# Designs tried in a protein design chat: VH-VL binders against q9gzu0. Part 28

Target 1, 229 residues: q9gzu0
Amino acid sequence: MGDPNSRKKQALNRLRAQLRKKKESLADQFDFKMYIAFVFKEKKKKSALFEVSEVIPVMTNNYEENILKGVRDSSYSLESSLELLQKDVVQLHAPRYQSMRRDVIGCTQEMDFILWPRNDIEKIVCLLFSRWKESDEPFRPVQAKFEFHHGDYEKQFLHVLSRKDKTGIVVNNPNQSVFLFIDRQHLQTPKNKATIFKLCSICLYLPQEQLTHWAVGTIEDHLRPYMPE
Short names: E, the ipSAE of ESMFold2; O, the ipSAE of OpenDDE; V2, 0.75 times the mean of E and O plus 0.25 times the DockQ between their complexes.

## First folded at step 14 (VH-VL; framework fv_lutikizumab)

Design o4 (at its last look DockQ between E and O 0.04; V2 from the best seeds 0.00; counts 0 for: pae O 11.4 > 2, placed apart)
Fold by OpenDDE, look of step 14:
Structure o4 (fold): chain C 229 residues (1-229), chain A 124 residues (1-124), chain B 107 residues (1-107)
Amino acid sequence: as target 1 above (229 residues)
Amino acid sequence: EVQLVESGGGVVQPGRSLRLSCSASGFTFSDYHMSWVRQAPGKGLEWVAYISRSGSYIYYPDSVKGRFTISRDNSKNTLFLQMDSLRPEDTGVYFCARTYWDEPGFRGYYFDYWGQGTPVTVSS
Amino acid sequence: DIQMTQSPSSLSASVGDRVTITCRASQSISSYLNWYQQTPGKAPKLLIYAASSLQSGVPSRFSGSGSGTDYTFTISSLQPEDIATYYCQQSYSYPWTFGQGTKLQIT
């Protein structure tokens, strides 16, 4: 099994290859920035904030096979999936993310994030920003909510845990706006064999019509609640 | 020297239309965003319209949205403001303003050069 | 919309005096604030952008400061040519809005 970085690179290359086959979409007219915040249950604990290295927009129909695979694996319902596939939705893929430390220039590091087993996370929050391509304008916050609560993805993890043959795990929040691509790993401990779920990538689902709906404020304004002191 | 010269102002009745022009010189017009700002008699300044460098991105306040249309011809170094369905409250001096955004410092937009303005009077 | 409130609306001072004008936004505007000078019968002129940056060619007696919702414009030593109306303007969000203006006169 290749280095995690190598795997991510390969995944990115595959996505890029798929993008070459996609039809033109409204999303192609935008530049995107994305941030991922892991909010902890303990209020005194600062959120872990990550910056996505590259956001890749892909039409939902380009991932039809993957979505249907998820259905086959009982990760999500067929009805919901079909509805999603019929919608004019763009996927914003985040294959790589780096720890964000604004207080120290150059100290960003790409990290693998373990989602399970752990109980200290309250929710995952994704912040999406965009601007028109080739515009001399600041990035604007996309007016959409991207949250995935711990209880919701843990329930899905526990369900998957009982299935030994599953590879390439995808879990989604109830409103199907956030999809987590998970790598299942088995670790040998001195006492027993432990299973962990590691976050590989994130994908946000956004209706195309919402691409032009922006909230007010700057990137900094919206990141402030999650920024390290 | 940067110069902006507005024209097309005049006296019109409510409901009528006017088209304002702004002739730019002394700089590469196509490299800059442009705006219109108006000033009612004895009153303050009000932003009226923004158009990006290429003309692809346009913004209006609600006070003029649906009635005013900003456009530009980069080949002629000219900015336009089509004003339809004019109202008495639209009366004032209309200024053409070069609009700058300073990246990567994220210092926001500002109007660094203004024309002398063209007067518009809407009265019955 | 973001409302910009300037204080005072009018001000009289003597040559050589330090003059201070304040501008308050109805919400934080993250230093996206500009200051303009308008003399009677003329077009506005940019003096300060990004709350504290002096525009090229503008005398150093002009300065700006502030953050969040509160901003200050200062003339360190008032000159006769400074008789004008001064405006603050936010470019934080659309629509861009101006303060009501401060009319400055010399006593």
Scores: ipSAE 0.000, ipTM 0.548, lowest interface PAE 11.4, mean pLDDT 84
Fold by ESMFold2, look of step 14:
Structure o4 (fold): chain C 229 residues (1-229), chain A 124 residues (1-124), chain B 107 residues (1-107)
Amino acid sequence: as target 1 above (229 residues)
Amino acid sequence: EVQLVESGGGVVQPGRSLRLSCSASGFTFSDYHMSWVRQAPGKGLEWVAYISRSGSYIYYPDSVKGRFTISRDNSKNTLFLQMDSLRPEDTGVYFCARTYWDEPGFRGYYFDYWGQGTPVTVSS
Amino acid sequence: DIQMTQSPSSLSASVGDRVTITCRASQSISSYLNWYQQTPGKAPKLLIYAASSLQSGVPSRFSGSGSGTDYTFTISSLQPEDIATYYCQQSYSYPWTFGQGTKLQIT
């Protein structure tokens, strides 16, 4: 055994070997479809519904590097890091999406949506569907919850307000399944100054095994609660 | 109040075609998925076709895929099953079934109302 | 394809008896399992959906339970009008499939 540094180095090497065995990502074997709904507090106000143009999966290698960095920098304990190896996490990025409402023509591919200050949004809901790549199978809903309630992200925005010169921020929902990439802007009018937070993009986090845990229902069935009629 | 009435069954030779219809009343037809389910003489039930409320999603088992075509006309509250290249094993009673998706509970699909069925006999 | 196997294929019981029918799926169907009753010469009627939910207007003597691959349908006190064939059906994966049926007779 020896000194403490030798024990830490041996433990780090064992962690590397386990992460190497989990190198390949299951997510590369799937096709995805994703939709984003902004649900308003007012019951009669229709949700703002968006279709993601391309879902971009990011591999376990990204997760592997984060774990190794965290242990090296002492931000993660070794024992808790070893437990994370059983939960290979996939990031599903939604950098571009378009409105599904025909009367909103001329909008850019990117959504420029103000999330704060405003009080009319109840939650953000993401709907994720998958199938095996190169199959004739219909898309099926992934059995996972992707919701980010207004109160949860507002709390995080209020904490960020005390940080100067930070322009890009990332906030996540309580179960760490939805990540919002936020642009902080300062609006100045002739009379006042105001800070706003705009949504740039969304990323979903889930264990890779969840990609084959399907529920039932078609895309049409699952979108219906958010449709205008 | 919900009523489903099938028609168009009969006796045909193998290789011929039949077109079944199902008239719906007592509910908003365009809000519901529909299916056809058949039952051979003295045998159990077999799901044959599904069509979503909009007509955008259609599914068949391999036993009829490529030979049967389900369709609907929401303006006339009518469901259809076009049966081509009929075989003796297609003989049976064909039921029109309303296919409910339990949206409030997310409890999946089930056949909550059935028609009386229309007999189809395929014999030489 | 998901195979649905019912047991028994036929059953005789007396009025007032507790009747149990089982249904096994060849893979997990996550409780997307329905039970239907078919009286001789008539169309099927939905009794139970989502493994355990009782359809509106169905008598409370009918119940369902189970999860994963194993499901059970129960009549707590058999009545004369319950003479029928009973089918389980999975709606988890296409093609949707039925069990072979259980013919219930009353002694």
Scores: ipSAE 0.453, ipTM 0.765, lowest interface PAE 2.7, mean pLDDT 82
ESMFold2 (binder alone), look of step 14: mean pLDDT 93; pTM 0.949

Design o5 (at its last look DockQ between E and O 0.44; V2 from the best seeds 0.00; counts 0 for: pae O 2.9 > 2)
Fold by OpenDDE, look of step 14:
Structure o5 (fold): chain C 229 residues (1-229), chain A 124 residues (1-124), chain B 107 residues (1-107)
Amino acid sequence: as target 1 above (229 residues)
Amino acid sequence: EVQLVESGGGVVQPGRSLRLSCSASGFTFSDYHMSWVRQAPGKGLEWVAYISRSGSYIYYPDSVRGRFTISRDNSKNTLFLQMDSLRPEDTGVYFCARTYWDETGYRGYYFDYWGQGTPVTVSS
Amino acid sequence: DIQMTQSPSSLSASVGDRVTITCRASQSISSYLNWYQQTPGKAPKLLIYAASSLQSGVPSRFSGSGSGTDYTFTISSLQPEDIATYYCQQSYHYPWTFGQGTKLQIT
């Protein structure tokens, strides 16, 4: 009656169904690690790498309205948004992140990262790792791509600049897998007033069925391209 | 030419400790993950330990966890295996193996170069 | 742990023969399978990685195929120097595990 893999898949589907009935998320069964890399356009410049302090899974699509708002603002298509909203998606929130320094264990400082105005960033890359709770297994990379290119979020920033009195700004990549929560700040300098956008938090969208889709490799293997020398 | 040379093997009594070394040459040692693989007499191969390039990530099978410690000194191009609380079942040839990982992740891990091995005998 | 079942345990063939060894994983290993050759008294040698990729310097008579749980190692034309024990190994998940080996002899 099917190969072991098929049985496992069916078992997982049953588990998912049960969790839905209990108003629980499959994501609650996992521990997560997340890293954020700011990749610079200059290839000689090493990426700024951050480790997320805590990844918080959210059971519901709490940002449906924001997604629809993005559609209204022509940031992304209605079709893609509807498709996303119809999927059983888990939100993985990264409210805090710290700089990774290889040379000093424990000296990670929380940093606010300015995203605008600046043009030296090529893209933001998020790496997600997970394991089953209560497992001694190593963290495994989640087989999903989380990238947000500079051109894509800058376009959205420029659009927001024209709007007054927005305190909470959310922008997302075209495939709606990465959501950036942005704080707009007005800085008064002796010369002029400047507006800056700071990254406050990140939220990743992942279909629940992909929670058990792991790639191979260690955290180090996947972080190496972004690690400082 | 890539070379791996194991040393430190010998005959020890159960409960004793032994430290193996592997000297690497012919490649940038710090750019590669390393592993230990052992082979009991007349038996197959058993993965014993893995250590990442920087040494930050280490993995063991249950058979040796808590007893064996893999480490490396990149400045000396040397891999180590500290074996404590040795048991007769630990008897075998211990191989040092360069463990390759490609950046794409599509190829996974594989042991592309092996040393000739060093024999370890645990007997009363 | 992922169990690797290799078949057959031993094989005798003539020079020039096509030789096939199979390896089955207890679960899908997504082609993260390697094949090694070990001649008596020597260290193992990598022949195939990622199920079907030939290691540099390895003769083209060696090949690998498969997906999911089932994999095959093939020698298209057996040579005298191919007398050895062959092992499959999965690198999909820790702990990494080997098949029990296939001892190949020439008749």
Scores: ipSAE 0.105, ipTM 0.670, lowest interface PAE 2.9, mean pLDDT 85
Fold by ESMFold2, look of step 14:
Structure o5 (fold): chain C 229 residues (1-229), chain A 124 residues (1-124), chain B 107 residues (1-107)
Amino acid sequence: as target 1 above (229 residues)
Amino acid sequence: EVQLVESGGGVVQPGRSLRLSCSASGFTFSDYHMSWVRQAPGKGLEWVAYISRSGSYIYYPDSVRGRFTISRDNSKNTLFLQMDSLRPEDTGVYFCARTYWDETGYRGYYFDYWGQGTPVTVSS
Amino acid sequence: DIQMTQSPSSLSASVGDRVTITCRASQSISSYLNWYQQTPGKAPKLLIYAASSLQSGVPSRFSGSGSGTDYTFTISSLQPEDIATYYCQQSYHYPWTFGQGTKLQIT
């Protein structure tokens, strides 16, 4: 019978060796592609599909240094080191995305999508793909799903409406994997004066260990349920 | 009823070329990925080419990369395999296989329907 | 490349016997494993996909199980028409690869 602690130790050592060799964080070793689909409640209505122009990983720690320091100083056990690694997350920011519909020609690079008040969206789905940096291998889907259902973000918007100050409007889905950065605006039209919530950007939270866990399928295969054709 | 019929096999000398065709019927050809799989005499199966439904994604193993070219004509429901610089080790039966993808992605890819194969012999 | 190793390479069994074939991958393939049957002189036929899912029209005596690197294919009660070579195949990583095959003979 294999010893589970021995296998965890070997996995940690392999990760440490790779990071020391590169002198970089794990997320810096990957290329990313991300797509955003707004899925409508009406079954016949095609999803609004967007390609993220640049996925920006944000990492606030040098966990190689932290883990090595802890092990060197005898402050961590293997169990504690694995626990700390699981807490390390990568923030994958999608500040700009462009419509994949052909009839949106020459549009701006900024996303300005109204999420409330409207009642036609069922959920927001983000599709994340990665590969080792500069490889000629195909992008593969990260083994995770990123969904934010309308009911979950609407209740948070309604809560914000009852507050008088706003220092920032960031909402997350229940499993805290999708974060929406929201701008609260007042819209005056010839007919209406109303408060709206616009989506400024999306951020995905992903444990760093998951960066090497891929599913199967091409980008085309995974996008097909959201494509008009 | 799904049907896949290969043609174009034969006997050729090393270094020559051969073009295989696979005619598809009984399903919407443009909705499905396709592959070629070969079997040397008395040996097992080897995947040798894949093409996506749109033709946008194409993959080969190293054993045939640069020598074989997979293509498709969705208007004629036909899959092709152009085999150049043929070697004796390319000898075998070549199967056309429909490559199914479940939209959920959790079931992966599998070859759910196969043709009867066309024999290719490369000998001097 | 992911090497797929089948065991045994051949076997003989009697009608009614339970037959077990194993397939080991050189790395985890996350249950992206298929099983095919090839009767002599014919094209392969899909029996099982995604390690354990039975293809439509395949008799229920066929089953599959396993995860990670180790997978098992079982015929619960062998029938005369089951004489064939059986192949496992991974679809996790390109190139897609098959096991060497298991030739089943019936006595």
Scores: ipSAE 0.487, ipTM 0.784, lowest interface PAE 2.6, mean pLDDT 82
ESMFold2 (binder alone), look of step 14: mean pLDDT 93; pTM 0.954

## First folded at step 15 (VH-VL; framework fv_lutikizumab)

Design q1 (at its last look DockQ between E and O 0.31; V2 from the best seeds 0.00; counts 0 for: pae E 2.8 > 2)
Fold by OpenDDE, look of step 15:
Structure q1 (fold): chain C 229 residues (1-229), chain A 124 residues (1-124), chain B 107 residues (1-107)
Amino acid sequence: as target 1 above (229 residues)
Amino acid sequence: EVQLVESGGGVVQPGRSLRLSCSASGFTFSDYHMSWVRQAPGKGLEWVAYISRSGYYIYYPDSVKGRFTISRDNSKNTLFLQMDSLRPEDTGVYFCARTYWDETGSRGYYFDYWGQGTPVTVSS
Amino acid sequence: DIQMTQSPSSLSASVGDRVTITCRASQSISSYLNWYQQTPGKAPKLLIYAASSLQSGVPSRFSGSGSGTDYTFTISSLQPEDIATYYCQQSYHYPWTFGQGTKLQIT
């Protein structure tokens, strides 16, 4: 068996090959809507709710590179990533999102998307809805849980913080359903230099078989817990 | 006590329009989804329209899509059904129904309260 | 659309009898099935929701069961006031659809 670097290179090549093979998926037959809620630890504080501008169900070269970079930089487990790719899984990318609460008074409408350092966020929740393309049917909630708790991504950030010269960080939740693409930034303060981790984009992992597993309810029904009363 | 009272029914010719109203009382109207369900004479029940709490989400079956419009005024505790281009097959009793949704959706939707209904007859 | 096939279309039974009505969906509806009672000249009344949950205020002689495509409504002991038409309804997929109804009479 080759040296560790050679093995890593081979693993990355296999990952690329698998990603290419997974470009065509059942997801191409669906329209998607996605929402992102930042839930705060303080119960009285309203969640920040965002609508994804466009859900991309097929891996793009840019997203592929980011994932591979994350793997390369050991931001998450390569073995886990490979295992996921061996499964019939579709990636749902959310590169851009905007506040859904512009018209709601008293709600948190803005986020700076800095995930670290901060301790006021309890978890990130993603809600996924879909329908068959060319259908007049309403969007249905995909029966899957997409949550990323603060403690889980903070652990990963601290690990990355110890490493120098890392940009384009990818972290994932324990069940490997939510991937966060993170930008590492160094800010100069009057006293010292500070490092921050800013959220850039989100990617959800869903087994293709679950694309047709819908729960009941409207988008509004499922967003209600994250909206002001 | 939860009460739903429909009004606006009547006899109209084909192609004409009719507007139904449902007055709600005994509960916080804005906290509940609402639906219209109709029943042709001697026939079964047919779902006609759904409107969410806020009024943002609306759904119809194909049988009435493009002809019927459901709306609500939460400040007046009133549900509406505008029926345009009426057809003989639209004849029946129209019920407004409170449509319940549990917090998790685990129970699905169900119509827990119904009005007495208002009759609509479309005939030449 | 999901078709709901209700059986039987009509039923006659005696007071105290056990009555069973079945509803079959054209596809799985994941227990999102409701049962309604409609007495002549009156509005429908919810009896059972989510396949087996008894609505508040409804007598315990009414019950529902089933999963997937097949569901059953049961009256354990038929009472005179139970004369009505009964409907199943799925809320799994739009459009929501009802069974054709079962007319229940007492002999």
Scores: ipSAE 0.330, ipTM 0.695, lowest interface PAE 1.3, mean pLDDT 86
Fold by ESMFold2, look of step 15:
Structure q1 (fold): chain C 229 residues (1-229), chain A 124 residues (1-124), chain B 107 residues (1-107)
Amino acid sequence: as target 1 above (229 residues)
Amino acid sequence: EVQLVESGGGVVQPGRSLRLSCSASGFTFSDYHMSWVRQAPGKGLEWVAYISRSGYYIYYPDSVKGRFTISRDNSKNTLFLQMDSLRPEDTGVYFCARTYWDETGSRGYYFDYWGQGTPVTVSS
Amino acid sequence: DIQMTQSPSSLSASVGDRVTITCRASQSISSYLNWYQQTPGKAPKLLIYAASSLQSGVPSRFSGSGSGTDYTFTISSLQPEDIATYYCQQSYHYPWTFGQGTKLQIT
């Protein structure tokens, strides 16, 4: 008999093969909870924290294009991009989210965020938790980092400004785990014209095998740094 | 100075109940998770219960699940373990342990402070 | 459940010796492993958390290493006060489990 870790890996591989035969993703076998925190540079200011109302997993349709765009725009190293392209990647869409502030209960998408031009946000942090679907087990944090620092997405916004590109605006963090879907708007003020970039949606990309690699801690433990006082 | 003081141990017959208490001082009790860990005579350590700082998350091993109930009263800085349907194999010293969580999350959980323990003997 | 197996179960060493204890998990625990020292008649004391991080106030002669399923605890220069039983413990998956212990004695 083999090592228990080897048997678990073999069982996971058999499950993946069965899912491909049925044209299902491994992600469809999980329940998800996701939270989005906009972390401010001022350390005394608590984050703007949102709960995603529904996490929508899909087998990646266009992640290859987004990854290749990142290489063309010098956002990633070639080696890391090639490794990611070989993996069976799932995308986790967060199209709707609700503020966790008690004075804003019940609203969705009310927090349209202007990401640029502004300088008060340090980073966007996404917190992803999962469990096997139909399980009574607690949600556990997925062992992956989902952060997008202001400097990283601002650099990409400035690159986009130098083009007449009519293609939809999608930017991603250096490790290609967080994808921001951005609307470019042109506003006219009494004094001048201005371009702003608004966040429309967030999508997390990760290899499917990562869904069975959990860290430790409860949702309560992981949210505490971001919760309003 | 962190102090954890267990009480409520004793000698009891199989099938009976016992309630352990742990009084905490020297730290903000409501900010910390807590656990009970036991040690049978001449044996190793066994984790037997966990409760989160809010009391919302509670875990047990199968050996005590359904028989033991962990609880806490944050207003009184007290942790409890209700032990029902006691068996001879539950005999041992019961420690309350502060269960630390680093807010970065990278270190996991660990028992950073322990009480001196309270003995429990289950025998005829 | 994750079984934690310590080796050796007991050992004797002289003051000044380097002492090594190993802990093997039945599956990967991603470095969520702690080491405790228990002096006879006393409560356990945390020495090392997260496989390799030294608890505040613990002498630097204690160290930990390892990843995945295999972890090592080392005392670089054994002192008389180090006579105790040492336990590893995983906090990766419920139920949290301890190794069976390693009893350290001084010759």
Scores: ipSAE 0.438, ipTM 0.763, lowest interface PAE 2.9, mean pLDDT 83
ESMFold2 (binder alone), look of step 15: mean pLDDT 93; pTM 0.953

